VH-VL binders against b8ga54. Designs and how they scored, part 8

Target 1, 230 residues: b8ga54
Amino acid sequence: MRVPQTIAIDGQSAAGKSTLGALLAEALGYLYFDTGVMYRALALAALRAGIDPDDEAALSELAHQLVIDVTQPTVADGRQYTVLVNGEDVTWAIRSPEVERIVSRAARFPSVRREMVRQQQLIGQRGRVVMVGRDIGTVVMPNADLKIYLQASLAERARRRAAELRSRNIDMPLEQIAAALAERDALDAHVSQPAADAIILVNDGLTPAEEVALVLNRFVYSEQALENGH
Below, E stands for the ipSAE of ESMFold2; O stands for the ipSAE of OpenDDE; V2 stands for 0.75 times the mean of E and O plus 0.25 times the DockQ between their complexes.

## First folded at step 7 (VH-VL; framework fv_indenebart)

Design n4 (at its last look DockQ between E and O 0.71; V2 from the best seeds 0.00; counts 0 for: pae E 4.6 > 2)
Fold by ESMFold2, look of step 7:
Structure n4 (fold): chain C 230 residues (1-230), chain A 122 residues (1-122), chain B 115 residues (1-115)
Amino acid sequence: as target 1 above (230 residues)
Amino acid sequence: EVQLLESGGGLVQPGGSLRLSCAASGFTFSSYAMSWVRQAPGKGLEWVSSISGSGGYTYYADSVKGRFTISRDNSKNTLYLQMNSLRAEDTAVYYCAKEGDWEELYYGMDVWGQGTTVTVSS
Amino acid sequence: QAVLTQPASLSASPGASASLTCTLRSGINVGDYDIYWYQQKPGSPPQYLLRYKSDSDKQQGSGVPSRFSGSKDASANAGILLISGLQSEDEADYYCMIWHSSAVVFGGGTKLTVL
């Protein structure tokens, strides 16, 4: 039986892209990753080499020198995937606050993004992958077998963020959370566009389990999807 | 490199006022919440106040509510603490601290300044 | 009564391991909190060491050696900072911290002596 071999998930911040992507990949036995890991890997390498994260030429040269690979977990330590840079396991190192401080600075350069997209495309060509990001269905995997663009209302995204904060015992005003999300939407507007052939999934009122079941039953295992898949 | 530099500490009489400043560099200042934390001589750390990246939301320890005001000027990359109605128990080293980034829910205080000393004495 | 309780002092030998505890008061559960750890040496500001929520949700501070790690002891309702391979430069005050409701709360600190 034939199922989509490449799945692209794009969408709004706090709409649940990573949750859906990880659960869907688990159900299918596929590789899961978000494109942010590529830029975090570059940022780590730049820090180690003493390269200025605002120097486009130096970062672009570094990006061409790196081989960044993402695989199924190779260590049972709570990871969802293994990230390698030139063969070195950097899975946890790329999540440090130092990397997070500079990743957006390094990632803004078109020449850097071009090389990272090239390496993402090579991974996507192998198939059996769920890739999450902002431009996966439009740029990285324009021919993906299934493209999903996640949306949720600002109010719902704020409520979900508030629930996550409360699960960590942080009581933050809902209006503050909504304002921060709206500001992030404005910053991301120029790059976050659904592909023309993407399924727009508005997930207001759905739990993660309900959302995964809906996607699997309607768009992965449906009789029509299975017969039309090639 | 992220740097935080506090200034404005000094000797002040009880009931007096003082304004602390913290100059920030090496990161996008407006994207991060900021905090003041103090440490009395020979004592532990005490959180004083926090402010959101935009400056629209402020939080205060009960011990300073109504007397201290946190603020920021994102065009100058500067955090402030206006301290009014000062008491002897406000004597401490005051640290400026950067909280985690907006993409994460909360990271605590990952970068600290060297501190500025406030002494409240007659 | 105090939200976080740390022992005032702890001594350990070079090369040994030290386990520093941060106990939450009854009525709140350590499983629900991110536990932050800070090191402070005399005359210096605190330095961030690490955050621990779970084995899959944790963060190491930049330049902090892997011999520093976090964990939780659910039966003791405590966060744990483990320092293995103890070195003389690890002698310092150590603070735990949580966000509790709408406020930041620090523990009272533990003075670690290496001798």
Scores: ipSAE 0.292, ipTM 0.718, lowest interface PAE 4.6, mean pLDDT 87
Fold by OpenDDE, look of step 7:
Structure n4 (fold): chain C 230 residues (1-230), chain A 122 residues (1-122), chain B 115 residues (1-115)
Amino acid sequence: as target 1 above (230 residues)
Amino acid sequence: EVQLLESGGGLVQPGGSLRLSCAASGFTFSSYAMSWVRQAPGKGLEWVSSISGSGGYTYYADSVKGRFTISRDNSKNTLYLQMNSLRAEDTAVYYCAKEGDWEELYYGMDVWGQGTTVTVSS
Amino acid sequence: QAVLTQPASLSASPGASASLTCTLRSGINVGDYDIYWYQQKPGSPPQYLLRYKSDSDKQQGSGVPSRFSGSKDASANAGILLISGLQSEDEADYYCMIWHSSAVVFGGGTKLTVL
């Protein structure tokens, strides 16, 4: 079994997709690509252009005009990737609170998503990529060499999120976290489901390092197919 | 455009009560935690209280615990601060602040109102 | 001892770089905290500048010039706000903030004067 050139990671909110994706990409020397940055880039461009995040027509047009590229880090400033919009490095600009406030609104339109997916697919076609996001295995890279759907119990995800917050010295009630995650799950129930050929990886009780090791040993380097953990 | 507008400030005697309001607009109010931060004349910023988006969880500085109550009416996009047993030390400009997205682990106060002045004096 | 300590004042010339420190008290590690920075100009409310956890985990406020950046000095157990290419408009009070023990804690603030 040859090393997969394209790896798609989907999964539940707070299941650890980004962590797994980043570490896996690092281990393989691949591009780590969180597709969410594409929508953030769009949102940034919209803000700069004074386009209303509720204006579908304008956003769609903007999306088609933008050339968004994602590459391996070009600057050693801690970034995991470089995001370019029409050649401009916007890697950190897309992380502004203003962008975060509107990105969901700007990204909700099917016409916008179609164009973003198109551009995401261009990046995927380059190979040597670990792509994380929404519907990667089903829509963005339906022919990915390896598809992983990362899953964890609500309780586990809540605990992980809580621990993450605590590591930042923020105490949020577990119940509040769980409720928020449950709501997200409900919203995503009809979308972001596992591809038919995806390996469902339940990572309850696993550390990020263990997850990466498992994926590398069982799916990337081994001839042995891992059984569905779900 | 995200906007916060405080009101309710004024002059009150020690031991008195005052209720501050903060009208929010330009964002989904219930999705964000809100905070009160005050600044005494010529002094620095002091956190007073925070409330979760749903209003189910509240947090207070030790200096105001038992005296101040933070609340919100999401149907009116309004944040409140009920201040009882006011002291001279409570004299300050009180700012309403929008907190970040908890899901995105952003807990900064990214939008501030212009503030309302509370003066506690005999 | 205060959780966060900032110098009361700092002066720098236009075009120079200013480094504002936010020192955490002994017993708490700066590496464990997100450091938030705010700018307050006279007669105005505070404005959010940025959040810094690490080089890979940081966030710039909307409309905040790139000449504002965050960092940490582990040896000093301090957060750092660096303002490069200092402009006259940067004259303001600067506050650092963290979450600590489920409470928001502000530093005492630093008054930056641009000479």
Scores: ipSAE 0.036, ipTM 0.657, lowest interface PAE 2.9, mean pLDDT 90
ESMFold2 (binder alone), look of step 7: mean pLDDT 92; pTM 0.944

Design n5 (at its last look DockQ between E and O 0.03; V2 from the best seeds 0.00; counts 0 for: pae E 12.4 > 2, placed apart)
Fold by ESMFold2, look of step 7:
Structure n5 (fold): chain C 230 residues (1-230), chain A 122 residues (1-122), chain B 115 residues (1-115)
Amino acid sequence: as target 1 above (230 residues)
Amino acid sequence: EVQLLESGGGLVQPGGSLRLSCAASGFTFSSYAMSWVRQAPGKGLEWVSSISGSGGYTYYADSVKGRFTISRDNSKNTLYLQMNSLRAEDTAVYYCAKEGDWELLYYGMDVWGQGTTVTVSS
Amino acid sequence: QAVLTQPASLSASPGASASLTCTLRSGINVGDYDIYWYQQKPGSPPQYLLRYYSDSDKQQGSGVPSRFSGSKDASANAGILLISGLQSEDEADYYCMIWHSSAVVFGGGTKLTVL
């Protein structure tokens, strides 16, 4: 039996990429992370160094000076992974409001993106990883053993998001949720397309457990597909 | 540094109108919901209104519904509150506030302006 | 009945701890809410302190000392703001907040006096 060592998950916002990625990684004993943490780590370092997020040269230099690593959790505090910047644990610091305010500005420069992708590639080369993002199967891990592009209808994604918010007693109108998701889809359209060799998984009507089981049984343990054919 | 600067407060007669502005800088304005919160003299905080990042969705407290209109101009990084049919009970300091990133299930108000004072009196 | 109830005042000594409560009315459960906390000093705008949903889903505001922390008391149906090592600068009004039924709801506020 052949088990993929590198798994790339791309797909639409709120299609369940992070849920699938985390559950697959847990089942396989693999590292899981969302590549957005790389840009949040850079943004945090820029804030601490007093670097203007609009200064491409300074940001690019900073990106080349940083060693950003993502590992299995090193602290039992509910984290899904540990993020290190030059050895400092920044796992929670990168989720701060001040980081979020500037991350898109810092991430827009091609020279910054190239260096962050290089570091993502180094993490992926270690194997035993599930990496989630927008361009993982096309740019970060073009040779990933398994590539999944996750889709769900806008209506289904909006319904799932609404249910999640309601579980926290946030009663946001479904129309607002759907509009936000559609706006995000439009912004991501040219960078978040499936790799030519990606499997397209439409998960309308699937629970997370059913989705994980489907992926494991059909695409991770490939010899088992033949067993179910008879 | 995120900055929110309110303006447009002042003295106005009951039944009058006033427009508040909030100039924003230091963040991607169009990506975040914005709120107005007021505080009457000697009283606690009262939420007034919120608007989505795109401006497509607005929310109002019952006490101001139909009288106040929240809006934004993302090309000018500016939030507005049009206040009509003002009453003595609307006398307060009005704060502009930025909401946090909702993708992190965070809808709180993480940055506040210094406020602008509205006084409604004869 | 108010959605959020806070005691009007609380006093504590420097160096001690204060627990500020934010009680949700009957019919809604604190376990289902993100609880936000704000500090307001006299003559100043409110300042965001922290958000608490669970030990694995929480956020400290920018520059807020670690002696400020959030929790929940499920038996009391309340959010809790704990301030340890009280300092004179902690004397302020404290507000809790939730997003409820498509509206932002603030508690009435607690005036903390450090004596």
Scores: ipSAE 0.000, ipTM 0.516, lowest interface PAE 12.4, mean pLDDT 86
Fold by OpenDDE, look of step 7:
Structure n5 (fold): chain C 230 residues (1-230), chain A 122 residues (1-122), chain B 115 residues (1-115)
Amino acid sequence: as target 1 above (230 residues)
Amino acid sequence: EVQLLESGGGLVQPGGSLRLSCAASGFTFSSYAMSWVRQAPGKGLEWVSSISGSGGYTYYADSVKGRFTISRDNSKNTLYLQMNSLRAEDTAVYYCAKEGDWELLYYGMDVWGQGTTVTVSS
Amino acid sequence: QAVLTQPASLSASPGASASLTCTLRSGINVGDYDIYWYQQKPGSPPQYLLRYYSDSDKQQGSGVPSRFSGSKDASANAGILLISGLQSEDEADYYCMIWHSSAVVFGGGTKLTVL
């Protein structure tokens, strides 16, 4: 029995992937890596360069020029990880409203995503990582030691998303949130599927602590679970 | 169900103007870029214009730059194409198309309307 | 010259396989592009079929039969749409598409006739 060195967490929108990932990484002393930060870093670089977030050619070129690294926290300022772009610490800069406004547009191009995935894979290859994002178990780390696909009911996810939005002073009706999540689910059904060897974890009714305990005891430290991995 | 319904087509003289509309339903309109694609009689598909979800960015084919204006009203779930200085070569069926979900690495045109016919003739 | 070139027409028998080509002009490497394919039947709007970049990076449109698949021919600098087990209902115009210079570019289209 060997503790998994690479852990991939996929799942439905608002299922709590980031929370699980961060806590699990902390428990194991691993790097918590939300792949979304890669795209935020790109968006930041684009803004600095004056590149249009709709300019595929320019963004693709930029993506190939950037060296984005993610490491464990290097500064005790509450960060969960350190993000470096060409050696510059941009951990908090990527959280600016300006970046938030354009990141989805900058990240939409497959050519850009391919390069980001390449760089994500480099980080994953280091091991001792809990990686969270999109298609981690199928595309980014297809050989991850442990793959988790996190699920939750639409109602629960809507509540969780609502709470998150409220924390950002955004008040959106639950019905609208649920509708948006349902729409995303429908689209994801055709594009994003759990890896064949992923463990499906339904976390309805579980606290974050309970969820982490479950994953650790049942899958991380379980010989049976490890045997089902790669 | 995702639906797009074009309107506003018709007969117009050269040099005239026409405004097309596309009513969208069944999806979060503001979350998706939208495009106009036209097809002349018996010819292939020609991209005309695109607009980002927020409407902040617009793009045009060289053949229509300076003459056509794409816009949208997200509160009405409607896409528009203002066509000025129309020419005979603008005669075509004009399709409204929904772009794919950017977060899903899908950037095709996954939903099309039935089209509206524009005829430019003296 | 056109960025994308497609044969004007192609004929094949029911049950056979049809390969539709989308050739990129010189100076543009097909290996660098996602190739999108659309089907258009008479009197109908185009329908999205699939996207192909590589065997490990491709997407099938919703409801599109698995007998439709994409590939590339690097030597020919072309995208390929393969239709296996050709059916009468596959008779249509097929268009390839790429994003080039932040613009949508369509091929001229191929009319596929099922004999």
Scores: ipSAE 0.025, ipTM 0.555, lowest interface PAE 6.6, mean pLDDT 90
ESMFold2 (binder alone), look of step 7: mean pLDDT 94; pTM 0.954

Design n6 (at its last look DockQ between E and O 0.74; V2 from the best seeds 0.00; counts 0 for: pae E 10.4 > 2)
Fold by OpenDDE, look of step 7:
Structure n6 (fold): chain C 230 residues (1-230), chain A 122 residues (1-122), chain B 115 residues (1-115)
Amino acid sequence: as target 1 above (230 residues)
Amino acid sequence: EVQLLESGGGLVQPGGSLRLSCAASGFTFSSYAMSWVRQAPGKGLEWVSSISGSGGYTYYADSVKGRFTISRDNSKNTLYLQMNSLRAEDTAVYYCAKEGDWELLYYGMDVWGQGTTVTVSS
Amino acid sequence: QAVLTQPASLSASPGASASLTCTLRSGINVGDYDIYWYQQKPGSPPQYLLRYKSDYDKQQGSGVPSRFSGSKDASANAGILLISGLQSEDEADYYCMIWHSSAVVFGGGTKLTVL
């Protein structure tokens, strides 16, 4: 019985990938790595350099110049990981509203993504990592020891999002949430597919704790063959 | 650069009406909720109204419900506030504010205009 | 009773730290809310500072110095804005904000004077 050293988590938007990833990493003592932070780091760097998020050439060049590293938390300030850009801690800086506004634009270029994937792979090669993001099991870590594709019904995902919003005292119509999620699904449908060797984990009705327990017992600490479904 | 510019403020008598506008630029207007926040002279901030990016959902403070109407024209990147049955207590600087991305669970007002002054007086 | 209560004023010396409180009324648990903070200088519109839900869920406004940070005091049922290394330029009104019952609610604001 071998504990997976590299775990890839893909899945639908609002399916709970980040939650599963973080909890799983914590349980295993692994690095939790959301690849999205690298694109945020790029966006931050672009903003600092005055580079237009629509300037593919400049962004590509910038991407190649940046050394982005992600490590386990180095500061006890609540962070789940430390993000470094050229040695500078930008863990919280990458979460500014300004970065949020442009990250999608900056990240859309294939040339940029290729470089980001390259750097993501370097991190993955270190092992003892739970990586979450886009096309992790197919592109970033195609040889990951364990690949999980997290799936949940649109209705369930909408309900979960709604509950989260309500917990923050925001009543957003379920229909609006569902529509937004459906739109994102449609956009992702052509680019984000489960790896052929990924287990499909349907987490409808499961709590995060139950989900983590399931993964650990069935796929991490078990000799059972990786299978689809739940 | 994200910019918001309010207009339409002025002096109006009690019971009168006024329509405020907010011209937005520098961002995808329809992707973000917008809000009106007012500040009476020497007083604090008071939320007035919010509208979703698409304009399909609106929210109002109890103090203005039934009197104020928030709307937007995404083709013109403009936010509006129709104010009817104005009262003296409606006197304030009215700020237009860009909200965050609700889908990303960011609900802060990260950009504000300079404000337009509304004075309700006899 | 107001949903959010802030002290009317606070004064501190340059270089010192200032803690601004945003107390939620009884029956409303601060742990359940995102606390937003805004800074307003005289003659200017408010500026977004940060959002704090927890140490795991927080956001810093663009261009906002790291010496501005958010936290919560569960025992006091309050959000806290901490300003370290006070500068003269930090003299301003500070407002907290939450979403409550699908409405935005601002605190009364605190005037911070840097002596």
Scores: ipSAE 0.040, ipTM 0.649, lowest interface PAE 2.6, mean pLDDT 90
Fold by ESMFold2, look of step 7:
Structure n6 (fold): chain C 230 residues (1-230), chain A 122 residues (1-122), chain B 115 residues (1-115)
Amino acid sequence: as target 1 above (230 residues)
Amino acid sequence: EVQLLESGGGLVQPGGSLRLSCAASGFTFSSYAMSWVRQAPGKGLEWVSSISGSGGYTYYADSVKGRFTISRDNSKNTLYLQMNSLRAEDTAVYYCAKEGDWELLYYGMDVWGQGTTVTVSS
Amino acid sequence: QAVLTQPASLSASPGASASLTCTLRSGINVGDYDIYWYQQKPGSPPQYLLRYKSDYDKQQGSGVPSRFSGSKDASANAGILLISGLQSEDEADYYCMIWHSSAVVFGGGTKLTVL
């Protein structure tokens, strides 16, 4: 059977990219990761070095000095992957609120993004990977064996986010959630677009289990998908 | 460095009014919800009010509803608490706290100011 | 009935473990909540420690040592803060917090004495 070795998942905010990516990787025995961890790792290193996240030259130099790797879990502690910075396990440290507060400042510079993409490309070259992000199929893995661009209607994404919040007993108004998602779509439009050869998957009305089964049966193992170069 | 600095506390008589301010720096202020939390002398923490990053949604504890008004000026990176009809039971240290981004499902108060003291006494 | 109940005090010796409980009132279920934990030392503002929903949905605060961890005891309807390898610097007041019905609710706090 011909099975894609590299799978790129891009898509809209709150469309379920991470859920689909994790389930696909589990089904295939592949590495799964969200490329945002690269920028969190840089942000952590900048904090530790006392580097101003608004100093492009210092951040770019730091990015070139770091070796960031993502592997299958090396510790059974609930992680989906292991993140290493110069050999140090930083898997949980990069998820701290301190890192989250500055990651967008550190990540905005093209020179920083260029180096992070280079390192993402090195990870992708190993194959047997499902990589999730905003520009995976267009920039990081332009030759990925399978590219999925995940979509759901604004109304459905808002309802899913509202249900997630309600499962934590937070009753945020649906209109506020929809407005925030629409604002994020507008902000992301310049960096998030489907690759020309991506399969557009609209997942309105699908459960995660139904979605992963559909992808596996129609686009991973299908003779028709392999014939069409997907 | 993220900094929150409260001001505007002081001694006020019952029935009086006071406006607290919280100057924020070191983060994108408009992206985060903000809260006021108070602590009476020798007592625990009591949430007072929260406001969304845009300022479009406000929440109040029952004990202050109708008397206190939370607001923010995102152009000045400043959070406010207007306190009217003050009572002795409002005597406390008032903390400004940064909450997480509610769209990302983080509601914890991860950075706190040093507090400003309000004393309501005749 | 208070939404969250914490014991007023707890003591333990250095090097031991302490389990601090945060019990939800009857009628609401700990499984449905993110439980937030804060530490407060005398004369200082509270400091964020961690959030726990499940082993796969949790967050450690910045600089908070791994010897601080969260869990839940479903049979007691309680969130748990575990502090292992107690050090003298862990002596503080500890508060739990939830977001409930459009309001933030704090527990009454537990004074931990390390002696």
Scores: ipSAE 0.006, ipTM 0.557, lowest interface PAE 10.4, mean pLDDT 86
ESMFold2 (binder alone), look of step 7: mean pLDDT 94; pTM 0.952

